# VHH binders against q989t9: the designs that were tried, part 5

Target 1, 279 residues: q989t9
Amino acid sequence: TTRILGVVQLDQRRLTDDLAVLAKSNFSSEYSDFACGRWEFCMLRNQSGKQEEQRVVVHETPALATPLGQSLPYLNELLDNHFDRDSIRYARIIRISENACIIPHRDYLELEGKFIRVHLVLDTNEKCSNTEENNIFHMGRGEIWFLDASLPHSAGCFSPTPRLHLVVDIEGTRSLEEVAINVEQPSARNATVDTRKEWTDETLESVLGFSEIISEANYREIVAILAKLHFFHKVHCVDMYGWLKEICRRRGEPALIEKANSLERFYLIDRAAGEVMTY
Below, E stands for the ipSAE of ESMFold2; O stands for the ipSAE of OpenDDE; V2 stands for 0.75 times the mean of E and O plus 0.25 times the DockQ between their complexes.

## First folded at step 1 (VHH)

Design n1 (framework vhh_7nfr_2; at its last look DockQ between E and O 0.81; V2 from the best seeds 0.00; counts 0 for: pae E 10.8 > 2, grease 29.4 > 24.2, SAP .697 > .668, off the site)
Fold by ESMFold2-Fast, scan of step 1:
Structure n1 (fold): chain B 279 residues (1-279), chain A 119 residues (1-119)
Amino acid sequence: as target 1 above (279 residues)
Amino acid sequence: QVQLQESGGGLVQPGGSLRLSCAASGFTFSRYAMSWVRQAPGEGREWVSSISSRGGYTYYADSVKGRFTIARDNVKNTLYLLMDSLKSDDTAVYYCAKYGWSYRGFDYWGQGTQVTVSS
């Protein structure tokens, strides 16, 4: 299960220096079909060490630093201090900008295997959240988390300041006890209260009212609105797919209904290697 | 029940060589990166060297680059530090650590082995 593995102290000055290099870098357009708004990444380590390799595939060799990765001394120190370099398969920076999220989804569906996916939080704020099933939680700066990415999940940033995570994919046969090294015990936290609004029939009817206006021209925008609702209402993160299907059923256009079914299949049920979702 | 047992320290003259060993038990040694850390008299801990779980990658502090070699034997569950061209500044208690390549955070250190470089 998704859980905190440990905490590290971040040197803000040295981190700021590396983040300045990243700010001048091009972030990948791969996996933009998962993005609702500006969710972006760049590769620091991958199978080949080539910057143009941007897709995740199962491979059995230690990841190699990309040219970008080689130019980030503090992030390399964090990787080498806290993870076994022989077990890393990918390392990337994921940036979520204002009012963006990743669409609720399951990972690894296109792969013939799985990774142990961990997040080291570099920069965040109180309006950044992760979700998993019916749950919402915050990952704090300097925390290392195992993310059970095979379960339905999402992440979002609802502040002007972006969220930046170092995301490390580790060979899937490792135990969770083996993946994070040289870390402190997780800090005691204040009691967390789920402050999201209760879901009501009135709220549902308002959402289903999109049936009056939904078309091919605004489909992606409506999906993005639906994807964000579970950050603010006590619902399961995948409930958006049920709402979308009902919206399209009420609209009564077969093409829109089929698109809703294909989105649910792609993000939650199955997808082929290299497959992309088009809106 | 992690146990690390360092050995191989001793008194050596400047320019001499020593081989340190660390026998590991109570965990799957081949799955962890391992490190050497030292503490000189009256000073804080200093990271010396690290080796990845399979031995594919090695890292060294600037103070020891070109003089020290870290190695491991995953069949024997043993970590080594080969120390050449020893200097008086290398005088310290040397510890091996299971968690991490630095002296920060969790470290499952043994009792250490004393290295003294003196004429």
Scores: ipSAE 0.000, ipTM 0.304, lowest interface PAE 13.0, mean pLDDT 86
Fold by OpenDDE, look of step 2:
Structure n1 (fold): chain B 279 residues (1-279), chain A 119 residues (1-119)
Amino acid sequence: as target 1 above (279 residues)
Amino acid sequence: QVQLQESGGGLVQPGGSLRLSCAASGFTFSRYAMSWVRQAPGEGREWVSSISSRGGYTYYADSVKGRFTIARDNVKNTLYLLMDSLKSDDTAVYYCAKYGWSYRGFDYWGQGTQVTVSS
């Protein structure tokens, strides 16, 4: 179950310096097939220590700092102080820009093994949220979260200020209680955020109305719209795939219908190693 | 229960015309796109044509484009296929098909109607 593991008191001055470096850095275009809008990442630690290694694969060696990672002294300190170095397999900065999200998905489908995925929140605001199934919640600044990546989930930023998380992939056999070290215990708080509108039959009909206009030319945009709806409406994050399939079946174009099925498979069911989704 | 029943098939000479019908029941017909699929002896099923739920869009296989016309009457819950300029290669069992939720595309099929084009 997704939960807070601890809290870190971030040094704002030192963090600001590192964030300034990141703001001028190149972010990877890998996994752009998961992005609805500007969802990006940069690699700080990986298997080889090479900046060009951008894809996550299962491996058994402690992660090595990339050139970018080496240039970020405070973030390195955070990684060293609050995680076991030998257990880290990857460390990345994930940046979600205004009105962007990651398409609802499950992680590690393309991998033979699973990691423990952990978030350290560096910069966020009240208009940023995470989704697990039909639950919306907010990860707060300085908090370390375990994310159950096996469940359908998403994340979005609906603010002009981008959200920045340090995402750490830990070796999968480790105990969750030992993942975060030298942290403060979180205070009891309700992280759930649900100001979403009720889902109605009228809303559904409005969504299904996309069947009148959907085409290859606008398919990605429509998918992006559907992917964002659960942030503002009380629905399960995977419902978008049902809507998409219904939209395409109403349209009747075989290629669009097949694409809808392939998207659901790719994001929620099964992926081949190195597979990239295009549509 | 979803039911699809085809009719209108028969024997016709090359260059002739036929009109197939498919009577649909057991679901909200006007909410779903419909298709015609055919299967010739010894061959796999081949997609022929599709029509959107409201009939605003039609799609055709290259092999039948310009000769066949798909249509529907949502009041009568009926799908049609107008076949003109028929060729011997059009000989097949023609099925009415409904798009489903599975990855296979179609979830329901009719029993089919035989179309034979021969001199």
Scores: ipSAE 0.044, ipTM 0.443, lowest interface PAE 1.9, mean pLDDT 92
Fold by ESMFold2, look of step 2:
Structure n1 (fold): chain B 279 residues (1-279), chain A 119 residues (1-119)
Amino acid sequence: as target 1 above (279 residues)
Amino acid sequence: QVQLQESGGGLVQPGGSLRLSCAASGFTFSRYAMSWVRQAPGEGREWVSSISSRGGYTYYADSVKGRFTIARDNVKNTLYLLMDSLKSDDTAVYYCAKYGWSYRGFDYWGQGTQVTVSS
């Protein structure tokens, strides 16, 4: 299941140099239909080595560095030192900033297989969280995590300071014990206490009050609000889809009801290769 | 047990008016948006109009906009459809409907009331 695979000691001087290059780099607009605010990425390694290849597909060859990836010597060293180069299928930077998240979803629904997805945490802060089902947790700087992306999950950054993870897709036949190399053993952590607010009927009725104002014009904004609530309340990350459907059922507009069903299907159940969600 | 009973249908001349009613019981009527759906002979069911649970928002199919008015009375648990400027295309059995807890549109239907527009 989702867990720490190891910890690396980051050379801050070299990391700062690479992050400065990234700060001036163009980030991809692919997968923007998953973004609730500023969630974005850029490709460092992919199937072709071409910068314009920005969609993830299952393939069987070692990933090649893009021009951007070639310009980031420390990140390349981290990839080569801590992962088996021949097993890498994609490497990306994921950046989340300014009170944003990725909508709760499952990965791999549109692919003919799956990857072992790993995060090396480059820069983060106390306002950044990952969620999986009912759970909330923080991936700390320098940690390498396996993420079981086939489970419903999300990630958010509720700070002006960005969250940056190096995300690596490893070919799926590997044992997790073989994925992270040259790492230190993670220290024992104190038990995580979930400090989110309890969910109440009063809070639910307040959320369902969106039925009074939801429309085509604000649908995406309301979805984004709902997507963020589980970071602050003790609920399942997918509960937003039930709330959205009830909001739309109380509103009674057939087009909005159908869209709510389409969102849940697309993000949680089934999507075709190349399909995007239109709001 | 959810129960929806339509009434008020009948034979009317083109250009005439009718008022349909739907008495609802067996559920908390004020929690649900309600709809009118119609079915002409040999046709699939066509959505006509919907009203939000509190009545503040109404929605109409293009074919009936400006001619039909949906309303509800949450004290009497009754849904209405005021049909004006009726034309032959409006001939159908009219059903009131509500969304269920499933993801599959309307789960509950009334028995229907026949509306016939003919000279």
Scores: ipSAE 0.006, ipTM 0.352, lowest interface PAE 10.8, mean pLDDT 88
ESMFold2 (binder alone), look of step 2: mean pLDDT 86; pTM 0.872

Design n10 (framework vhh_7nfr_2)
Fold by ESMFold2-Fast, scan of step 1:
Structure n10 (fold): chain B 279 residues (1-279), chain A 123 residues (1-123)
Amino acid sequence: as target 1 above (279 residues)
Amino acid sequence: QVQLQESGGGLVQPGGSLRLSCAASGFTFSTYYMSWVRQAPGEGREWVSSISPSGSKTYYADSVKGRFTIARDNVKNTLYLLMDSLKSDDTAVYYCAKVPYRSWTGYYGMDVWGQGTQVTVSS
């Protein structure tokens, strides 16, 4: 399951320099179908080393630095110091901007294999959260986490200040004990207190009230609203798909019902290589 | 490939008990809500019960509340339905269903991958 692997000390001055370069960089439009608001990424290492290679595929060679990756000396030092270079398949910066999240989903469904997906937290704040199933938690600056991306999960930022993670895809046959190098032990922590509101029948009926207004013109916006609710209410991150399907069923338009079923299939059950979702 | 295999059905008299099992494979069982759904002759599918991934939360249709108990064993990847005080109205084919989200009330959007197991409550 998702868990902290270790902690690294970040050099704030050198990190700030690299983050300034990233702030002026072009972020990829690939996987925008997973974005609710501005969730986006930059490729730092990939199979070819070419900046235009933006999709993740299974490959068996050490990742090569892109031109952008080559311009980030401190991030390269972090990658080389804390991960085995030969085992890295991709390295990306993922940025989540104000009031954005990634739609709840499972990864690797389109792949013939899996990666070990690891997050090194570069910049964050108290209004940034990760979710996994029924659980919500905060990843702290300098922490390295294994993200069990085969499980339903999401991440969001509800602060004016963006969240930036260095996300590393590592060869899937490695053990978790081997993937993070030269890291400090995580501090013992008190049990996380889930401060989200209880989910009530009244809240559910309010959400299902979208059935009165949902249409092709506002579908993506309504999906984005539904995707964010589990950050604020004690519900499973994938409950949004049940709500969406019921909203569409009540609305009674076959095209909207089919779209809801397609979204659930694409994000949670099955998708083909290169497949993209349109709303 | 997702597979669900139901078993444990049969013919029982009113007031009897049965235990249904569902063996799951091809997905990470412990991360999904699981449900039991039934279909009586000549009727549509009816949601019976759901259980959370950890087993800490359970939900029941009003028609079976107090008589049925849903349980799961995440080590064995098996879902159970313990049925007490069976009534003729409980006669149906029972299906094990994988739910990617919580089933709060009723049946909608569930994908059923099992063959079902017949429960007949007669005489």
Scores: ipSAE 0.000, ipTM 0.177, lowest interface PAE 15.4, mean pLDDT 85

Design n11 (framework vhh_7nfr_2; at its last look DockQ between E and O 0.01; V2 from the best seeds 0.00; counts 0 for: pae E 17.0 > 2, grease 24.201 > 24.2, off the site)
Fold by ESMFold2-Fast, scan of step 1:
Structure n11 (fold): chain B 279 residues (1-279), chain A 119 residues (1-119)
Amino acid sequence: as target 1 above (279 residues)
Amino acid sequence: QVQLQESGGGLVQPGGSLRLSCAASGFTFSHYWMSWVRQAPGEGREWVSSISNRGTYTYYADSVKGRFTIARDNVKNTLYLLMDSLKSDDTAVYYCAREGKYYGSLTYWGQGTQVTVSS
């Protein structure tokens, strides 16, 4: 299950130098079909070591540093000190900018296997959250988390300051106890109070009211609105797909209904290798 | 004090073979990835091959795949490059390099060993 694996003390001066390099770097447009707003990444280590390799596939060799990865000495030191290098399959920076999230989804559906996906939090703030099913939680700076990415999940940033995570994909056959090394034990935490608003019949009816205006021209924008609601209301992160289907059913346009069904299939049920969702 | 000493270079005919060796001292050899890099006269350095610290994983430049084999002996603290089907374009000084603290960086270059492929 999703949980903290350990804590790392971050050298803010050295991290700031690497973050300055990242700020001038080109972030990938791969997986932009998962983005609601500016959710983006750049590859630090991948199968080939080539910057052009941006898609995740199952492979059996240690990840190789990309040219960008080679230019980030402190992030390389964090990777080498805290993970078994021979077990790393990918290392990426994921950046979520103001009012953006990744659409609720399940990972690994297109793969003939899975990874142990780990997040090392580099930069965050109080308006950044991760979600998993009915739950919302915060990952703190310097924390290393196992994310059970096979479960429906999302992440968002609702602050002018971006969220930056170092995301590491480890060989899927490793034990979680083997994944993070040279880390401090996480301190005991009190349960975080869920301050999201209660979901009401009035809120549901307002959401379903999009049926009066939804069209091809505003579809992506409406989907993004629906995707963000679970960060602010006590609902399951995938409830948006039920709402979207009902909105389209009420609108009565066959193309919009077909699109809603395609989105649910792609993000939650099944997708082929290399498949991209278009709006 | 870290030291790398290459040997095994020489003059060889096209299609011939050579085995380069690199003797390492002053550090725990089995803890580091090792690489071979070459430099032809008047040209920049070209990465040739790398091997993981336990020897489980090996990587090659496209120009040498299928012809060169990198290997290591962690008991003897020695890195090897076995070169088959040598071509005139393989003529270069070959350097043994230890990876630095950061993945992909190379530090502690050896003195180099000259490989000349010519009739």
Scores: ipSAE 0.000, ipTM 0.133, lowest interface PAE 18.8, mean pLDDT 86
Fold by OpenDDE, look of step 2:
Structure n11 (fold): chain B 279 residues (1-279), chain A 119 residues (1-119)
Amino acid sequence: as target 1 above (279 residues)
Amino acid sequence: QVQLQESGGGLVQPGGSLRLSCAASGFTFSHYWMSWVRQAPGEGREWVSSISNRGTYTYYADSVKGRFTIARDNVKNTLYLLMDSLKSDDTAVYYCAREGKYYGSLTYWGQGTQVTVSS
């Protein structure tokens, strides 16, 4: 299960310098099909070391720094100090902007193998959260987290200040206990933060009311709304797909129904290599 | 404090061999990629070779491929460079370096050891 692996004391000044570079950098539009709002990433280390390589694939070689990655001395130092370089397959900056989230999903469905996905939290605030199934929790600054990417999960930022994580994909056969090195032991804090409202039948009916207005023109917006609800209501993050299917069923348009089914499949069940979801 | 100390340099004839060693201390040696770099008189520092944390992966400059072998002993905290078929152009001060963000981007160096290839 998702857990804290350790804590790093971040040098704020050095970090700020690197973050300034990132702020001026172009973020990739790859995996935008997972974004509800402004969810973006920059590739720092990948298989080839080429900046144009933006897709994650299973490979067996240590990751190479991209040009952008090479321009970030402190982030590289963090990677070098706290991870086994031999085991790193990818390193990315993931940025979630205000009121954005990643659609509830499972990772690695399109891959033949799995990585160990690890987050080093660089910049965050109390209005940023992660979801695993029905659990809401907060990854704190300087914390290194193992993310169980096989479980349905999401992440969101509901603050004007974007959230920035260094996400490292580690070779999947490695021991979790060895993934983070030269780190402080995490505190016994409870990372779970659940201030969500109770889900009621009335709430459900309100949501299902989208059936009156759903169309191809607003489909993505409605999906985005549904994807965000679990951050504020006590529901499983995968419930959005049930709602969406019911909404489309009530609407009575076959194409919308098919889309709902395809979304659920794509995000939670099965993806082909290189497959991109459009809706 | 990070410390790197090179040894094994000397005078050798063309075609000869040398073995350089680098003793590392002040950090967890097995956690870092390590490199050899060299600096010839009047020239800048040139990357020679790198080795991964566990020694699984090795990389070489084109100028030394097939002649030099980088190795490490993580129990002894020692980096090695086996140099065969030495050429006059290999004459330089050789430095052991702890790698930073990428090959050739090094954060710590030793004092270096002189290698002179001359007839």
Scores: ipSAE 0.024, ipTM 0.375, lowest interface PAE 4.2, mean pLDDT 91
Fold by ESMFold2, look of step 2:
Structure n11 (fold): chain B 279 residues (1-279), chain A 119 residues (1-119)
Amino acid sequence: as target 1 above (279 residues)
Amino acid sequence: QVQLQESGGGLVQPGGSLRLSCAASGFTFSHYWMSWVRQAPGEGREWVSSISNRGTYTYYADSVKGRFTIARDNVKNTLYLLMDSLKSDDTAVYYCAREGKYYGSLTYWGQGTQVTVSS
């Protein structure tokens, strides 16, 4: 299950120096088909150590630092101190900026094996959330979380200031007890109070009303709107795909209907290695 | 310990129907997506169908769409596959599988139940 593995004390001054470098760094567009707005990442460690390697693939060797990763001494120290270096397969910064999210999805659909995915939270605020199925929660600064990325999930930042997580993919044969090292025990956490609005028939009718205006010209924008609703309403993160399919069915355009089915398949069910989604 | 026990297989004529069941224990069944996977003699395993943890979303391989129905009963901790209009190509061992954080890797599987479609 998705849960905290430990807490680290972040040296704020050293972190601020590295974050300043990241703020000026080029972020990858490789997974832009998952992005609803400014959801971006950059590779700090990968299979080859080359900055241009920007896709996650299954491999069995310790990750090598990219030029960007080499230039971030505090983040390198965090990786070396809190994770077993030989077990790291990828380390990335994921940045979500102003009113953006990653489309609800499942990870590992195209990978024959899989990794253990963990997040070390570097910078966040009260407008940042993770979602998993029907649940919404906040990963707090300095926490290391295991994320069960095989469940449908999303993450968003609805603030002018960005959210930054150090995301580490660990060799999948490791036990979770061995993943986060040199960490403090997490405090008992109170259940997250879900303050999202109740879902109503009126809201559903408003959403389905997009059938009157959806077209190839605005398809991506409408999908992005749908992808964000579950951050503000008590619904399942994948409900957007049911809404999109019904919107397109009511519109009656065969190409739009096929695109809706393709999106759901790609993000939730099955995708090939190297496949990207265009919409 | 996670346990999955399939049943309901058998010999059936083409065009016939079967209902497969999978009894689950050792985990909170209603928290997990569940799948059916099949393996014909001499073939690799083929994904057949998946169902979300609450049962509201169902997915099917193209080869079975319109003929098979996946369902779950979260009170009885049981997964079902209702198979109609069976063809000889559906002959396989059918496995119940729990999806989760290990997609594409070792997951919990049952022993399988044999479905044979033969005239």
Scores: ipSAE 0.000, ipTM 0.184, lowest interface PAE 17.0, mean pLDDT 86
ESMFold2 (binder alone), look of step 2: mean pLDDT 85; pTM 0.867

Design n2 (framework vhh_7nfr_2)
Fold by ESMFold2-Fast, scan of step 1:
Structure n2 (fold): chain B 279 residues (1-279), chain A 120 residues (1-120)
Amino acid sequence: as target 1 above (279 residues)
Amino acid sequence: QVQLQESGGGLVQPGGSLRLSCAASGFTFSSYWMSWVRQAPGEGREWVSSISYSGGSTYYADSVKGRFTIARDNVKNTLYLLMDSLKSDDTAVYYCAKRGYYDSWGYKYWGQGTQVTVSS
C-alpha cells in the first residue's frame, strides 16, 4: 500500500545546482500519451546507460548512469546514499509543470513483472497532489514514498512552480523495509482532511454537456479537462473514464465511443509492450 | 441517504445458477459505476465485477470470468449479477457497492449483503 518510507535532509545549495542543470536539459517525449499538459521525465539511470533508452522494461541488472545522470553529482549522491545501487533498475526525474497532471492510470500492465516504485521529493509546493483511487494526498520535500502504482493513480501540479520528483524503480522482490536506507523516521502526521468539493448532479450535468461539442479535433483537450477534475472534487480518479464514455454515447458517433473504450482499456486494464495511445 | 439492498441469494448445487439483484436509492444511480464484491467465510472481501454507469463496459475478476454477467437497469435503479456454472468456491456473502473495478479498494455505500451457498 502507498506510504511514506522515510525522510532525508536535502542540501539546498547542491540540489539547486543540479536542478539548474535539469532545467536546461531535454526531457523525454516518451510516454507523452500519459500526459495532460507538461508531465515529462528524463532518465538518470537505465538498463543500458544510454540516454536514448527511454522506455521501461523488466530487467535483472543494476542500472547504469546515463550521460545526464553522470552530470548530476548531488542526485547521484542521493541515489547511492539512500538506495542499494545493485537493486536500482531505473532512476528518473519526473517534472510536472503548471496545471498539468498524468492521466489516471495503472502501471506495469505492459510489463512481464513489477517494480517497487519509490519517489524522493526534490521540489514541490502546496498545490501539488498525488491521488490514488478515492484519496488525495501531498508528498513533502525530502520525503521518500512507496507508490503502489498497480492501483489507479494520478499526480498533478496546479502551481506556477513545477513539481520535481526523483523516481526510482527497484527490483520487485525486495522488502519495502529494505528499500530506503540512511533515512529518518517520518514526522507524526495528523489525518489529512479532504477539502475537495462534493460531486453534485449539477457538476455532472455540466461535464456531460461536452457531448454537444466533442469531436476528434478537441478530444485530447476534453480528456485532459476530465482528468483534472478529481483533484478538485471528491470522486474516484478513474470516474473520468465513465464520464467520457457517457459523453461519447450521448454524442452518438461510433468512432468517439470506440476511442473512449480504447482509452479505458489502455490506461486501466490491458496494454501491450510498446503500445501507445493516439488521439 | 445512500441505500443499497441486495437480494436473490440462496442455496444452490454445483453447476447451478442464481440471479442477484441490488436495489439502489438515495443517489443518481445512472451516474455511477456499480460493483459486486463478495466475502467468503473467514476471508477478506474480494471484488467480483463492475459495470460502468451506462452499462457499456463490464469487468470481471478472473475467478468468475465467463461464468458471471453483470447488468443494470437505470430506469429501475437496479444492479444485477447473473451467476452460471456455480462452484463451491463461489460460496460467500455478495455485496452491492457504489463504484470500483479493481480487487482492492476503499468502497463506500455497501448494502447488507445476500448469502450464496453452493453445496452438494
Scores: ipSAE 0.000, ipTM 0.168, lowest interface PAE 14.9, mean pLDDT 86

Design n3 (framework vhh_7nfr_2)
Fold by ESMFold2-Fast, scan of step 1:
Structure n3 (fold): chain B 279 residues (1-279), chain A 121 residues (1-121)
Amino acid sequence: as target 1 above (279 residues)
Amino acid sequence: QVQLQESGGGLVQPGGSLRLSCAASGFTFKSYYMSWVRQAPGEGREWVSSISGRGSYTYYADSVKGRFTIARDNVKNTLYLLMDSLKSDDTAVYYCATGLKWYSPTRFDYWGQGTQVTVSS
């Protein structure tokens, strides 16, 4: 299940030095079909060690540092100190910028297996949240979390300051107890309270009112609006797909209806290796 | 031991209807996605439909949307597929499936024996 695996103390000066290097690097445009706003990543370790390898595939060898990865001494120390190097399959920095999120989705659908996906939180703030099904929660700086990415989930940043996570994909047959090493026990002092607004019939009617204006020209923008609502209202993160389908049904244009069905399939149900969603 | 047992298949005319059932045992049925997957002769397995553990979310392949309805009865530990407007292309062995490792609508580690559905004129 999704949970904290441990806590590490971050050296802010050394982290700041590495983040300054990252700020001058090129972030990948791969998986931009999952982005609502600026959600982007850099490969630090992958199968080949080549910077141009940006797609995730199942492979059975220890990940190799990319040229960018080789230039980040503190992040390499964090990886080598807290994870078994031979079990790492990918390591990436994922950055979520102001008012951006990743569209609600399930991972691993295009793969012939899955990874143990963990997040080490490098930089965050109180307006950054993760969601999973009906739940919303905050990952704190220095926390290492296992994310059950096979479940529908999303993450967003609603602050001018971006969210930066070191995301590590670990060989899928490892025990969760063995994944994070040299970590401190997590503190359970602060209970998270879901302060999102209740979902009402009035809110639903407002959302379905997009049926009056939805077209090919504004489709991506409307999808992004729908994808963000669950961060602010007590709904399931995938409810947006039902709303989108009803909006398109009311609009009555077959092409828009087909597109809504294709988005639901791609993000939640089934996609092929290398498949990209365009809309 | 996980067991999935399908029933309800048969021969039907184009445009006809069938109701498939799957009796499940050996796991906490209400906590997992349940799915229907079909396989036509000489072809690979094709996912058809899935339903979440509580029944709140249902998913359908584009080829069956508007014609098939998936449902479950968590008191009876039974999964259903209601098939309307059947076409010759729907001819296949239909399998009940679940993925205890993945909690997934399309990834499975347990399968039933299958029930044959034949649509012919």
Scores: ipSAE 0.000, ipTM 0.150, lowest interface PAE 19.9, mean pLDDT 88

